# Ledger of designs, part 232: VH-VL binders against q9umr5

Target 1, 268 residues: q9umr5
Amino acid sequence: SYKPVIVVHGLFDSSYSFRHLLEYINETHPGTVVTVLDLFDGRESLRPLWEQVQGFREAVVPIMAKAPQGVHLICYSQGGLVCRALLSVMDDHNVDSFISLSSPQMGQYGDTDYLKWLFPTSMRSNLYRICYSPWGQEFSICNYWHDPHHDDLYLNASSFLALINGERDHPNATVWRKNFLRVGHLVLIGGPDDGVITPWQSSFFGFYDANETVLEMEEQLVYLRDSFGLKTLLARGAIVRCPMAGISHTAWHSNRTLYETCIEPWLS
Short names: E, the ipSAE of ESMFold2; O, the ipSAE of OpenDDE; V2, 0.75 times the mean of E and O plus 0.25 times the DockQ between their complexes.

## First folded at step 8 (VH-VL)

Design qg14 (framework fv_nofazinlimab)
Fold by ESMFold2-Fast, scan of step 8:
Order: C-alpha cells, then structure tokens, then sequence
Structure qg14 (fold): chain C 268 residues (1-268), chain A 123 residues (1-123), chain B 112 residues (1-112)
C-alpha cells in the first residue's frame, strides 16, 4: 500500500513532537508504517552533525531494506540537514519523497532563543568567532552557522554544511552527488513567520549575500555549479516548493492546513 | 504598473455562497501573495487570507477557516475568493490586494489594491 | 491575535495645521530579522485603501513628504505636517509581524 515514512526530528526535539503529524498521516493514509527516530533527543541533538548522520544511517538501513518500493523522509528543522547528508552518504538509499520541513538548507544567521541559551553574551555578528573554531564545530548548531560577512571563514571552517553543499571540495563529492540525485522528490517547506530559521528562505536554498540581501536558489553558486545536483533535480521537475505564511517554527509538524497542502500530496 | 480588477457587486441570500474574482494585469502575478481583506459598512478592515498563485498555497484567518476558500488560475492571472454559508454579517466590501513576492520577508505588504466588490447578504 | 489600538478615533483639523495619529500594538512588532512590520493606510471616501508608510517610517513612492511615520516596539505615530483638503478620509495602522495581519480601528480625519 503506502510507502513507509521515516521522521527525523530537530534541535532539542524528540519523537513526541510528531504526535499530530502521525495522526494526520493515519487519517489520510491509513496503514502507513511511520517510524519516528528517537536518536539524538534533547541535549544529544547538539552532537556534531556527522556523528548524528552515522547514528541515523544505522537506524534507517534496515527500514529501507524492508521497503523495496521505496520510503519517504520527513525531516524537521536541523533534521533536514541530517537527511541531506544521509541521501549523499548512502549508496543504496531508495528515498522517493524527501520532505524538508523548515530546515536551514543554506545555513543559519540569526539571533534565536537557542543561541542565547548556548552562548548568552553572543550576537549573530560575533558568533563566527566561536562557531568557526575547532571547539565550536563540535556543536551541531555551529555545523550550519553561515555568517555572510565571513564567508571565507565559513568555507574553511565548516565541517558539515560547506561540504554537503559542495561549497568546499571533498574527496567524496562526486559519489555524494550521484547518491543524492537518486531521490524522487525534494519537497521544500518553509515560510516568513517561522521566527527561528533566519533567513527563512534558507529552507528554499536562498541565503544572504554580503549586504544581507537574500538571493534565491537559482542565484547561488552551489546551484549554478550544480555542486550536489540541485540544478539537475530542478530540470527533472523533482524540486517542489511549498511556502506557507502563518506557520511558526514549532507548528510545522502540527498544522493541518500545512500537512494537507505541502506534505500529504507527496506520501504515496 | 500592476492593476487588480475585481468582479461586480453581488446580492446574495443567507445560506448561499459568493465567489469574487480579482484579475491582475501589468507585471507578474504568480510569484506574489494575493490577499483578501473585507470591510463591513462603517467598520474597519479584516484580513481573510491569501494565496501564492505559483504554488497554489493558501492560508486563512482562523475566524474564516471552513467557510473561505481562495484559489487562483495562473493562465488567466485571476485569483478567487469564495465565502460559503453567508450570513447578513458577511455584508461587506471585499478587496483583493497584492502582497510582496513570496520569497520576500513579508506577505502582508499590500501595495496594490483592487477597487473592491460589494457583497450584500439579505432577504 | 495582535490588537492594534488607534487614537484619536475622530480627528477634526484646520486646513494647513498639523495632525497626529497614534497606534499601539498589544505586543512588540519587532521581528526576528530586526525589522518592524508596521504600515499606515489612507482610505478616502468611496476608495480602496492606499498604503502611505511601510516598515514604520518608509514613505511609499508618490506619497507627499508631509506624511511621516515614526515609532518603535509597541508605539507608533503617523504625522501630517500640513493638512490639505485631499487628506480627508480614514487612516489605519496595520501590523504584519504576526499572523494574521491586524488593523487598528481607524482614525477619521475631517476638516473643521
């Protein structure tokens, strides 16, 4: 019947955040096997993203192996970056729809309560000093910190995002691109009222230039160079954009209108 | 410059539905938020919802959820607002207004407005 | 929803004199991007609303420079330095920081 769904949570999150999402899927696609991965919950979500990718990879392998018709991924917030890396490092993934739910795909550059909790005296303008150090890169949030005023430091110090975006060279880049391109649909969801993801357009591969003007995906070097396959996917008709205003960061997985409009159509 | 032209006045009976059109000309239509706002006689402005025609994505003020539906036809550059289960208190001028491009920071910019459509609910 | 409160609701003004309209929001309108999405609209009798001011203090193209907006946080003001006959109408403030966007109740400006 319906392909299995694997859910990957975000920063300071756990499987319990997805109760409403599970209810919606059960109502519209009864019998769907939904697995919400309960790895790296709470404070453990701060572990380096490559460590999280390894752990989630081990968890998804048996699920994908049992579903020869394919699986769907729903990946929320930081979890969307984990899923991007999973699709690149797995030579054998069979993901049909990768649903990225308000994830900072080009990175984060904004003051949020999470940053103030971790680094109380910092401002977005000076966080680069911490995040682009070896110590800072041991924290997941710094793995996707993207300061548009210190792009040279981001490119040299980012141990995760710059690599998976193909912004800095890596020996596995060609294989990662080939693996990522096997995805059936890349469904991008986000909106201006999120309140956490900054710029919110990062969820659609848009991002700040040096003047803090947000440029869309098609103007990014990673797209123009087709570094990990965005241009190829778009040409294939495989990228779906589903922007929705009126949704706050913690409501993407619990809003019925959002589910019916942006998620439900991509669950086969 | 972009102009929004709305359909003509409607007189409806309680319990019926009304569908108001908003046609855009000059400039791009599909990449902008098209919002709907109403104004009851002698009263203030009230936001109903919006649509982004390019993606067909719409969201509604909770007050009107279940009764209002906003749609768009990109081929004719026309947005529609349908309000069902009409009551006399729905009597108002209904406006469409263009917001920002979906990619910009706010959908609620509303820099270009239609001329308004008077909907009277009586019988 | 965010409540927008305007004062005064009725503003009789002598031609050539200044006019001032206040708008208060029930919570701060500063968004996480640092911007404040506060707008001012003018509605002349029988016409559609026309935007005068966006993001607190930025005047729209074609709007006379006698109109100015100011404020921060929860308190905002629209000023007309020298009222002219064509300024007669209702003025609305609107917040766009939080969903759904909400309007003040309106201030009717009329000539004495």
Amino acid sequence: as target 1 above (268 residues)
Amino acid sequence: QVQLVQSGAEVKKPGSSVKVSCKASGGTFSNYYISWVRQAPGQGLEYLGYIIPEYGTANYNEKFKGRVTITADKSTSTAYMELSSLRSEDTAVYYCARGSKWFDSTPYYMDVWGQGTMVTVSS
Amino acid sequence: DVVMTQSPLSLPVTLGQPASISCRSSQSLVRTDGNTYLYWFQQRPGQSPRRLIYKVSNRDSGVPDRFSGSGSGTDFTLKISRVEAEDVGVYYCMQGTYWPPTFGQGTKLEIK
Scores: ipSAE 0.794, ipTM 0.895, lowest interface PAE 1.0, mean pLDDT 92

Design qg15 (framework fv_nofazinlimab)
Fold by ESMFold2-Fast, scan of step 8:
Structure qg15 (fold): chain C 268 residues (1-268), chain A 123 residues (1-123), chain B 112 residues (1-112)
Amino acid sequence: as target 1 above (268 residues)
Amino acid sequence: QVQLVQSGAEVKKPGSSVKVSCKASGGTFSNYYISWVRQAPGQGLEYLGYIIPEYGTANYNEKFKGRVTITADKSTSTAYMELSSLRSEDTAVYYCARGSKWFDSTPYYMDVWGQGTMVTVSS
Amino acid sequence: DVVMTQSPLSLPVTLGQPASISCRSSQSLVRNRGNTYLYWFQQRPGQSPRRLIYKVSNRDSGVPDRFSGSGSGTDFTLKISRVEAEDVGVYYCMQGTYWPPTFGQGTKLEIK
C-alpha cells in the first residue's frame, strides 16, 4: 500500500483548500490515507510559528507511529516552514518525501495583499520596525520576514527562521541537523507567477542580497556552511527542484499538471 | 550565441497529430525556458506553452491544454512540440523561442527565435 | 487573460518621418520590485519575430537608437524617430507579467 500523506496548510488557510489535491491523490494512488491537519486554521495561522510547530508535532506523532514504513509530508506556503522545523525538532520522524509547495524557505521580503491586510499603512521598507520587535515576533508572518537591507536585525531578532536555517547559533543546531538529514527527499516547488512569495526563488532557498539581486541556494552561507544539511542532501541526490511558471499562489494545490509533474512521482 | 533550428514544413489531415522539433546549438539549453508560439496566416502571435529541459517541467496555455505536449531531450539539446486532434484553424507557423534562465525574474524573455515551421491542416 | 490592444493597426508613414505605436493592457503590468514586463517585437516580411525592447524602455543589443519605448501601468508607446526602409514590418507588444504571455494584435508599418 501507499505511505500515508500528511498535509499542512498555509497562512489564512484551512483543510478545505486541499479538496482537489485529495482528488488527484485518490485517482493516482487509490487507498492512500491522507490526513489534512486543520490546526491553526484561518486567523489562528497568525500564531507564532514555534507554537504552531508544537501543535502540529503533537498531531503528527501518532500518525507517524502507526506507519512504520514511513510517511510523506505535503506542506503549503507558510506550512512548509512549519514542516522544516518539525523535521529538525523530531528525533523520531520517519518522513520519506517532504514536498514543499511554494514555501518561503529563506524568508519573505515583498509587498503582498496579506501585508496590506495586516499592516495597511506599512511599506515593505518599513516593516522591519514592526517585525523585528518582540511584539512583532508574536506573529507568524514576522517570524519569516527577511529584510535584505537590515540583515543584522533579522539575524538578531528572528525567533524562528534565522534559527532553523542555522543563520544564528542555537544549542540544538547539531541535533536539528541530524534529524533533518533523515528525510528521504526534499521536493522544492515554486514559480515566478506565484504573486505572493517574494522573492519566489525563496521556495528554492534563493534570496536577495543587499542590492536585491537574487542569489541561488548554492551561493547562500546556510548552504556553504551546511548549517542544517542542504549541502549534504544535495550531494546525496535528495533535493528535487520542480519549478513551474503559470501557477498563482492559491493554485499550487489545485493544478493537475503541477500535481502530475512535481508531486505524484514522490508519493510511493 | 545560441541558435534554434526547427524541423521542416508539414501537411496534415484533420484529426491527426504533428510533432515539431527545435534544436539548440552554440549556448546553454537545459536551464532556460523553451517556449512555443504560433502565428496563423495573416494573424497575430499566440503563446502555446514552454518547457524547462533541466527539470522536464512544462506548462500550457489553457486554450491548448489536453492537445499540446512539449518535451525535451537534454542529450541532443532538442525540444519538441506535439499538437493532436488537428483542425483547419491549427494551420499556422509554429516558432520555438528561448526565454530566460528558469531562476531569473523574467521567465518570458524571448530573445532568440527559431526560423518557424509551417504546419498546414487540410483535407 | 490580459488583453493587449494596439493602435493603429495599419501605419503608413513617409520615409524619414516619425512613427508612433500605442499599446494598452487590460490591467496594470507592474510587479516584482516595480518592474514592468512589457516587450516590443519587430517582424519583417517572411522572418521570425525579433525583440527590440524589453522591460518597457530598454533597447536590445544591435537595435538602433531611433527606436525608443516608454510608458507605465497600462499605457505603452513604441516610437521610431526617423523611419527607414528597413523598418517595414509588423510590430507587436507583449506582456510577460501574467500567465499566459499575451500579444497585441500587431501594427503593420508601411512606407507610403
Scores: ipSAE 0.790, ipTM 0.898, lowest interface PAE 1.0, mean pLDDT 92

Design qg16 (framework fv_nofazinlimab)
Fold by ESMFold2-Fast, scan of step 8:
Structure qg16 (fold): chain C 268 residues (1-268), chain A 123 residues (1-123), chain B 112 residues (1-112)
Amino acid sequence: as target 1 above (268 residues)
Amino acid sequence: QVQLVQSGAEVKKPGSSVKVSCKASGGTFSNYYISWVRQAPGQGLEYLGYIIPEYGTANYNEKFKGRVTITADKSTSTAYMELSSLRSEDTAVYYCARGSKWFDSTPYYMDVWGQGTMVTVSS
Amino acid sequence: DVVMTQSPLSLPVTLGQPASISCRSSQSLVRSDGYTYLYWFQQRPGQSPRRLIYKVSNRDSGVPDRFSGSGSGTDFTLKISRVEAEDVGVYYCMQGTYWPPTFGQGTKLEIK
């Protein structure tokens, strides 16, 4: 039998978006128990990420307890950041494959329609004024806003991403690193045609420097310092990169070619 | 500088398949997109798909999905494009072209092109 | 798929005179990163395509400065300031903002 799969959705999303993914899993791995967590749907996805982590944690505990051989996580977009935090805060998780499906792992810095809907008069250059306030940090999208021109503000004000990435010190950092390192495989999926995640390389722990040049994971300070275990995981052979061009942000969970190439191999 | 050298012309019957090779020389191959584009006689260019040899990841234009398969062998720096269920409408020159490095933001740069392979499908 | 429309399709030009080719896209080619992924290719008779311009206006290495690209959103232009005999061929615009990349029909430049 196959290990159970837990699916965590993204911003303004719900379980309905994964109907094709469930069909693919049923075709290739019949009998797999797939749980799409129906929490923080739609507008509730705007709630602070730490609140979402707590809610998802409560939902995954009984699933993991029932599956002593382990579980797989498929975490889409913003959901990938929720899963990053789950793996760090849970000292008893039994996750084998963590499949991060086009998630802004190093943050977001782009003029996307989602940001314009919430902050219609803001440009990416000005959004730091709102996001790095206490009020702004009450919105999930501001929790991973990473302005490369105001890195000092990001490090000081980010209540979520800077902490889980080990970019700012936290009392639990050592425990979070130990917990995260228990993951079997970190499968990173993303691509240049996403159109929402900016830079798209954030899905592979790449990000802008102060000149907006994208630097890869191995050049990031969090990797070099091994702040939460990326360098250790890469040395272990536990990081899988699966880039694919030709997939828009809303299509990662419904593209058969993507599923067969990047997801299917990690579900057994 | 990097060169792409393709296999020779092919004449195929309807219903058969063709596999065209594209060998890269003179540089790093595995971290670049290798794209495939075709051109029917006297007509414009049409994109088939690509592969990133390092990861074995490939994607295809929906028009050809199910008939086209793109593969790569990193040890020989060679990419392959196989097109099945051939019809007379598939008669074209097939080109391989090197895109950007996969990590760069523009996979469709196509700055280096092979010489082309004429595939003729005739009854 | 994004439709790319070129005009004119046939461009007879007197040697030494300027030439201009228009390319229009069915939707804006500005990507979320702020860049516009519009390319121009030249195909001389019997040869493979050669990239001349990338990201609207950036000239490739080895491309003469008489070639220039301009435009924004959905409307783009390739200009040759003074046509030379070696410029004979078909010119294609291509968008790379949306999958799959798509090409214009091509503009055949001929010396009259």
Scores: ipSAE 0.771, ipTM 0.890, lowest interface PAE 1.1, mean pLDDT 92

Design qg17 (framework fv_nofazinlimab; at its last look DockQ between E and O 0.60; V2 from the best seeds 0.79)
Fold by OpenDDE, look of step 10:
Structure qg17 (fold): chain C 268 residues (1-268), chain A 123 residues (1-123), chain B 112 residues (1-112)
Amino acid sequence: as target 1 above (268 residues)
Amino acid sequence: QVQLVQSGAEVKKPGSSVKVSCKASGGTFSNYYISWVRQAPGQGLEYLGYIIPEYGTANYNEKFKGRVTITADKSTSTAYMELSSLRSEDTAVYYCARGSKWFDSTPYYMDVWGQGTMVTVSS
Amino acid sequence: DVVMTQSPLSLPVTLGQPASISCRSSQSLVRSDGKTYLYWFQQRPGQSPRRLIYKVSNRDSGVPDRFSGSGSGTDFTLKISRVEAEDVGVYYCMQGTYWPPTFGQGTKLEIK
C-alpha cells in the first residue's frame, strides 16, 4: 500500500486548489489516503506561521500515528515553510518525502500581487519598516520576508525564517536540525516562470546577496554552516531538485506534467 | 565552442513516430536547457518544448502535449525529441537549441542551434 | 498564446541603406521582475536560426553593431543601420515572457 499523503496549502489557498492533485494521485496511486489539511484557509493564512505550525502539528500527529511506515508531505508555497518548521519542531515525525512545491524556502523579497494588496503603499524596498516590527511579525508574509539590504534587521527581527534557518542563535537550533534530518527526501520544486516567489530560486534555497545577485544553495551561509541540515541532506543524497519552466505559481499543483515529473516519483 | 549536432533526415508514414537526436559538444550539457523548435517548409518557427538533462525535467507546448516526448542522456550529452502519431502537418525541419543554465533563467535563450533535421511525413 | 506580429513581412532594401522591422505583442512582455524577454533571430537561406538580440536590446557576441534592438511593453524594433549582402534572410522576433514562447511570422529581408 502507498504511504499516506498530507497536503499543506499556501497563502490564501483552500483545499479546492488541490482538486487536480488529488485526482492525479488517485489515478496514479490508487488507494492512497490523501489528506488536504483544511486549516488556516483564506485570510487565516495570514496568521503568524508559528501559530500555523502548531495547528498543523495537531492535525498531522494523529495521521502519522496511524501510518507507522511513514507519510509524505506535499507543501505548497507558504505551506512549504510551515512544513519545514513542522519537521524541525517534531522529534518523532515519520516523513519520508517532504515535497516543497514552489515554496519561498529562503524567504521572499519581491513585489507581488499579495504584497500590493496587503501593503498598497509599500514597495519591497520599504517593507522592512513594517515586516521587521513586532506588529509586522504578526503576519505570515512578514515571517519569511528576507530583505537582503537589511540583514541585521532580518536576523534580529525575523521571528520565523531566521530561526528555522538557524541564522539566529537559539536554544533549539541543534534539536531542530536533528529533527529535520529525520526526513527521507527533500524534494524542491520551483521554476523561473513562477511569477510570485521572488527570487524564484528561493524554492531551491537560493537567494539574493547584498547586491541582489542570486546565489545557489551551496553558496548560502545556512548551507555552509549546515545550520539546519541542508549540507548533511545533500551529502547523503536526500535533496532532490526539480526545476521546471513554464509553470505559473498557481499552476504547480494542477499541472500534470509537473506532477508526473516532480511529485509522483516520490509518492511510492 | 559549443555545438549541437542533430541526427539525419527522416521520412515517415502517417501514424508512425520519429525520434530526433541532438548531441552537444564543446561545453557543458547537463545543466542547460535544451529546447526544440520546428519549422514547416516556407513557414515560421514553432516551439515544441524543452528538457533539463541534469534532472530530466521537461515541459511541452500544450499544442503537442501527448505526442511529443523529450528525453536526454547525460552520459552521451544527447537530447532526444520523439513525436508520435505523425501527420502531414508535422513535416518540418526540427531544431534543437541550447538555452541558459537552469538556475540562471529560462530555456528561451537559445543561443546555440543545431543544424536541423528534416522530417517528412508522407503516405 | 501570445501573438507576435511582425511588419513588414517583406523588406526589400538597397545595399548600404538602413532597415527597420517592427514586432508587436498581443500583451505586455514585461514580467513582474521588470525584465522583458524579447528576442530577435536571423535565419539566412539554408541555415539554422541565429540569435541576434536578447532581452530587447542586448547583442550577442559576434553580432555586428549595425544591428540594434529597442522597444518596450508591446512594441519592439530591430534596426540595421547599413544593410549588407550577408544580412539577407528572414528575421524573427520571439517572446519568452509567457509560456509557451511564440515567434513572429518572420520578415524576409532582400536586396533590391
Scores: ipSAE 0.909, ipTM 0.944, lowest interface PAE 0.5, mean pLDDT 95
Fold by ESMFold2, look of step 10:
Structure qg17 (fold): chain C 268 residues (1-268), chain A 123 residues (1-123), chain B 112 residues (1-112)
Amino acid sequence: as target 1 above (268 residues)
Amino acid sequence: QVQLVQSGAEVKKPGSSVKVSCKASGGTFSNYYISWVRQAPGQGLEYLGYIIPEYGTANYNEKFKGRVTITADKSTSTAYMELSSLRSEDTAVYYCARGSKWFDSTPYYMDVWGQGTMVTVSS
Amino acid sequence: DVVMTQSPLSLPVTLGQPASISCRSSQSLVRSDGKTYLYWFQQRPGQSPRRLIYKVSNRDSGVPDRFSGSGSGTDFTLKISRVEAEDVGVYYCMQGTYWPPTFGQGTKLEIK
């Protein structure tokens, strides 16, 4: 039998968005119990990410308890950050595959339509003034906003991303790293035509330096210091990269070829 | 400096298939986009699709999805493009091109081109 | 698909004189990173296309400095400050902002 699959949606999203993914799983892995968590839908996805992590944690506990042999996570966009935080804060999780579907794992620094909708008088160059304030940190997008030109403000003000990346010291850093390292595989999916995640390489733990040059995962301080376990996971052969061009942000969970190539092999 | 050498010219009948090879030498192959572009006689350029050989991930222009297949053999540093159900309008020179590395910030910029393979479809 | 429209389609030029090729896209080519993925290629007679300009204005290695690219949004230009005999060929713009990449129709540069 196949391990249960838990799906976590992204910004301005809901469980309905995953109907095609559910169809693919039912066709290739019949009998798999798939739960698409129906929490923080639509505008509620703007609530602080720690609030969302707490709510999703409460929802996944009974599912994991019923599946002692393990579960899989498929986490889309903003949901991939929620899932990574879950893996850190849960000392009893039993996740085998964590499938990160076009998620801004190293943060976001881009002028997108939803940024213009949320903050119509702002651009990526000045959004740090809003996001790196106590008021701004009450919004989920600001919880992973990562301005490469204001790194000191990011490190001091980020209530979420700097913590789960181990970029700022906190009492739980060692425990969170230990918990995260219990995952079986980390599957990273993304591509250059996403159109929303900026830089799109954030889905592979790449990000800008101060000159807006994208550095790979292996060039990042969080990797080099192994602050939350990336270097350890790579050394174990537990990190899988699956880049695919030609897929827009809203199409990752409704593309059959992407599913068969990047997701299906990991749903044991 | 990487060089791309393609297979020789082909003459095909309508309804058949053609498979063009593209062999890389003098540089790395597997972690790059390997793209295919065609040019009908006296006409412009048309993008067909790509493969990233390291990951086996491929995608195609919707105009050709279902008729085109792009594959790669990492052990021989060779990419292949197969076009099926050939028609006279498919008569063209087919180019392979090595693009950027898959993580590069300059998508679809085609650095090195093969010499081209003429495919003629006639009865 | 993004439509790329070049003008002129044929460009006869006297040696040593400037040449200018226009390329217009059906929609803005600016990505969420603020950058524009507009490229220029040169195809000399009987040869494969050659890389020329990337991201609007950046000359590739080995491209003479008489070539320059400019533009923003939907309107782009390739200029040759002083045309030489070796510049004969067809010039293509290409957008890489939206899948799939698409090319302009080409501009044939001829020496009068």
Scores: ipSAE 0.808, ipTM 0.897, lowest interface PAE 1.0, mean pLDDT 92
Fold by ESMFold2-Fast, scan of step 8:
Order: sequence, then structure tokens, then C-alpha cells
Structure qg17 (fold): chain C 268 residues (1-268), chain A 123 residues (1-123), chain B 112 residues (1-112)
Amino acid sequence: as target 1 above (268 residues)
Amino acid sequence: QVQLVQSGAEVKKPGSSVKVSCKASGGTFSNYYISWVRQAPGQGLEYLGYIIPEYGTANYNEKFKGRVTITADKSTSTAYMELSSLRSEDTAVYYCARGSKWFDSTPYYMDVWGQGTMVTVSS
Amino acid sequence: DVVMTQSPLSLPVTLGQPASISCRSSQSLVRSDGKTYLYWFQQRPGQSPRRLIYKVSNRDSGVPDRFSGSGSGTDFTLKISRVEAEDVGVYYCMQGTYWPPTFGQGTKLEIK
């Protein structure tokens, strides 16, 4: 018997996006109970990430309670940040594999079609004026906007990402770290042809420095300080990196080669 | 300084498979893309796929998916390209080439090339 | 797949004279990060390809300064300011912006 799988979608997304993923799981692990959460679909995916975390938390509690052997999370794009926070705020989660599909774990800084849909005349260089306002922080995409040229504003104004990454202090940080460390495996998936997540290395906890040079996870202060447990997880052998070139942002959940290589091995 | 050395020429019958090796020396192997490119006699270059040895992750040009498999052995710093269901149109020189480090922004960098392996498929 | 078209396909030149090769892509090669991943390779007779230029205009180590790359969007050029005998071979452009990477059909440079 396979552990249940919970799927959390991304920005402007819904459960329909995962039809191919469900087919792949059914082929390789028949009998797996897969729940794709139909919360914050479409435009509702723009709601503040802490609001989404609360709603998804309420949905996953009964699923986890019915699976004493544990569950797996597959969290796509923005959904990977929701799952990061779920693992931190839940004192009793029983997640084995947390599979992060091309999620901006250190944030987003880039001109993409998604950005142009929301702010057609804005460039990445000036979006900080909107995102680091109180109004902007009411939108999910601004909760993980990480302008490397205005790091002081990011640290002070980010109501979500800076806190879950331990980049700014929070009273619950120690408990969040303890909870996150309960995860069995952190499976990081991403690649250079994504076209949306910028820098794409954000999916592997890499990010721009002030000169827009991308530094690896092991060079980040959050890793070096072990702020929420990345260094501990890596030392434990619990972090899996699965980079793949040739996959566009909307194809991570519908590419058979990616599924077989990066996802299938972590579904017990 | 880094050198890629490929296995010798092969002559194969239609319907068979061929496995070409590419051994790296004089530098780091595991964290780089190792790509495979072919060139039919008197023709241009065509991309087959790549592997990142450190993670065992590989992807293939859709044209060859289902027939090509790229693998690597980190302990011997060797990558392999296996092509099955061979046709006369597969007659070509097959090259391995080193891309960028997986973490860098351009996987298809191809700054170091092997000497090439001639694969002839008789019909 | 992105189609890369080179012209001319055959380029006879006199020693010491300049040579120019054009490469056009079926779509813009500018990525969402604002960078352009266009490369030029040289293949001398009987040899493996050798990279000359990366990201439009950057010369590889050991490549003579008489080689230069330029262009933007969909139109790119490789120039040789003074052709030497050792330059005989086939030149290929390649795009790395979109999967899968694709090559032009090649330009054969010959001494007339």
C-alpha cells in the first residue's frame, strides 16, 4: 500500500492541471489515494499566502489523520511556498516526501508573462514599489517578490517569505524549524528552461546577490545559519536535488520523463 | 585541460542498438551537463540529449525519445549514449560535449567536445 | 523547434579578405532573463566542432580577435576581419534559448 498523496497547485491554477500527474501515479503506484486540493483556484490564488496556508491546513488535517503511515506532498510553483509554511506551522504533520515542483523557494525576481498579466507596464526593477507596500502584501505574488537591489525593503515588508525563510526574526521561528525538520525528504525540482521562475535556481534555494550573480543554497545566509533546518536536512541526507533542463513552467506536472526521474522514486 | 575521449567506430545492422562511451579526464565531471550531438555524413549537427551525472537526470530531444538513453558512471567519469532500433538514417558521427555546470544559466554551453564516434548502419 | 537559417551556405574568400556569415532564428532568442544564448562553432575538416563565440559576442579563450560576433533578437552575424588559411572549415550557429538546442545548416568557408 502506498502512502496518500496531497497535491497543492500554483498561481492562476486548479486541479485540472494535474490530470497527467494523476495518470502517471496510477500507472506506477496503482491504488494510491491522490487528493488534489481545490482551494484558492484561479483568481483566488492571489489571496495572501498566510490566508492560503490556513485554508490548506484545514484541508490536509483530516487526510493526515487517516494516514498514520504518513503522506506525501506534491506542491507546484507558488504551492511549494504554501507547503513550506504548512510544514512549519503544523506541530503534528506526518509528511514523508515533500516534492517541490519548480517553486520559488528563495523568491522571484524576473520579468515573466505572469507579471505582465498583473502589472503590464511594470518591470522587475520597479515592482518593489508596489509589492513592498501594505496593499501589495495582500497579493500572493508580492509575498515572495524578492528584489536583490532592495533587500532592506524585502526584509522589512515581506509578510511571508522573509519569515518562513528565517530571514527576519519571528517569535515562532524555533517551533517552525522543529516542525519543518519532521519532514522525511525534501525533493527539489526545477530547471533552466522553466521560463517563469526567475532565477530558476530559486527552486533549489539559490538566489541573486546584489550584483545579480546567482549563489547556491550552501552560500545563502539562511543555510549557513540553519535558520529553518536546510543545513540539518542536507547533513541528514534528506534533501534531494533533481534538476532537469527542457521543461517549461506549465509542463512540470505533465512530463513523463520528469515524473519517472524526479517524482516516482519518492512515492512509497 | 578537460578532455573527452570517446569509444571507437561501430558498424551495426538495422534494428540493433549501439552504446557509445565518453570518458572525461583532467577536470570535474559530475556537476556538468554532458550532451550528445550527432552529424550525418556531409550534414549539420543535431542535438540528442544530455545527462547531469551528479543527479542522474537526463532529458532527450523528442525526435529520439523512446530510442535514446543517456547514462553516466561517476566513479569512472564516463557518460554513455545508447541508441536502439537503428535505421540507415542513424548513420552519423556521434559527439559528446560538456555543457555548463548544472547550476549555471546555460546548459547547452558545449565548450569541450569529444573526438566523435562514427556509427555506420548498413541497410 | 526553433529553426536556424544561415547564409551563405558556401563562402569562397580570398586570403586576407574579410568574411561574414549571417544566422537568423525563427523566433527571438531573448530569454525572460533578458539574455541571448546564441553560439558560433567552427569545424575544421576531419575535426570536432570548436566553440568560437558564446552569448552572441563573447570570444572563447584562444580564439583570435579577428573573429567577432554581433546581433540581437533574430539576426546574428559572425565576422572574420582577415581570413587565414587555417579558417577553412564549416561554421555553425546554435541557439540555446529554447529546448531543444538547434543548429544552423552550416556555412562552408573555402579559399578561392
Scores: ipSAE 0.825, ipTM 0.908, lowest interface PAE 0.8, mean pLDDT 92
ESMFold2 (binder alone), look of step 10: mean pLDDT 90; pTM 0.929

Design qg18 (framework fv_nofazinlimab)
Fold by ESMFold2-Fast, scan of step 8:
Structure qg18 (fold): chain C 268 residues (1-268), chain A 123 residues (1-123), chain B 112 residues (1-112)
Amino acid sequence: as target 1 above (268 residues)
Amino acid sequence: QVQLVQSGAEVKKPGSSVKVSCKASGGTFSNYYISWVRQAPGQGLEYLGYIIPEYGTANYNEKFKGRVTITADKSTSTAYMELSSLRSEDTAVYYCARGSKWFDSTPYYMDVWGQGTMVTVSS
Amino acid sequence: DVVMTQSPLSLPVTLGQPASISCRSSQSLVRSDGDTYLYWFQQRPGQSPRRLIYKVSNRDSGVPDRFSGSGSGTDFTLKISRVEAEDVGVYYCMQGTYWPPTFGQGTKLEIK
């Protein structure tokens, strides 16, 4: 039979958003046990990412324990960062495919409707003042805010992303890297028409330099230093890139073409 | 400088399918968008879809989804557009065009175009 | 889908005189990265389209400087400062900000 699938939602989201994804999985892989985690739904998705990681960890432990052959993760948007951290902090995860569905893996730097809704007076140019404060770091969106014009502040103040990416030292870095490297496949999905994730290439570990030129994963210090295993995974043939134009941010989990092309092949 | 060379004209019956090829010269094929655009006689341009050969990822204009399939063979630097269930209104010149590299911010760049392939649907 | 509307659809111009083509989009074409993905193409009789302008105002390599693009948001213009005989053809604007990319109806430029 097929390995169980665990789904982790994004910002201001819930399990209901994945009804189409579940239909697709049932059609192509009938009998698959799919668990969409109903934790940190809606406004609770604004809680600090480390708090979310601990809550999701508690939920996934019994699911992984019952599946000795392994499980797959499908992690959408902000949820992809939660799953990144889960794979690092869990000494015993048995994840085969980690499918990252339009997640800002190197961070977010963009003027989007979500940002304006949360902070109506903010612009991407001035959000660093809020996000890189102790107060701001109590909000999930600030945990992955990555202002390329204030990289010094990002490196010093980020309580989550800079640590999990190995951009700032942490005592657990060696263990986190060893744990993350147990993943079978890292499937990266994203595209230019997303409209929310900025730069969209963040979903592929690309990001802005100080001049707002987007540099590829292979040009990032975290890759070159192999801080959490990206270089090792790529050399192993374990990183899958599946870029697709024509998909808006809220459509990644409900587009059949996307599912058939980027997700279905990695569900065993 | 990349060039795109398309297959020759086709005459098809209603209900049949057509497969048009687009061969790229030079080393700039696999990591670029290869788009397909059509133009009915005396009419404007209409976007069909694209493929990124390196990843095999393709997406289609909803108007054609279910009838159009775009594929690529990296070994021959050739992209293909297949359109099924042909109707008389599918009579058009079909163009392939190269976009930007998939990683760039200009996916629908279309700076290099093939010469076009006339597909005539008649009974 | 985003609707692109061009005017005029037929543009007779005297040789050496300026010509202007307008293009209007049903939605703002500014993307989340701050760029505007508006393009202009030229199609000479019997030939494939040729890109003239990308991102509103940038000329493609080999395009004469008599061609210029301008505009913002929803309203865009292609201008030819001094029309030459070789400029005869159909001009199309295209948006690439939203899927699927869409084209204007085309403006046929003719010498009178």
Scores: ipSAE 0.759, ipTM 0.892, lowest interface PAE 1.3, mean pLDDT 92

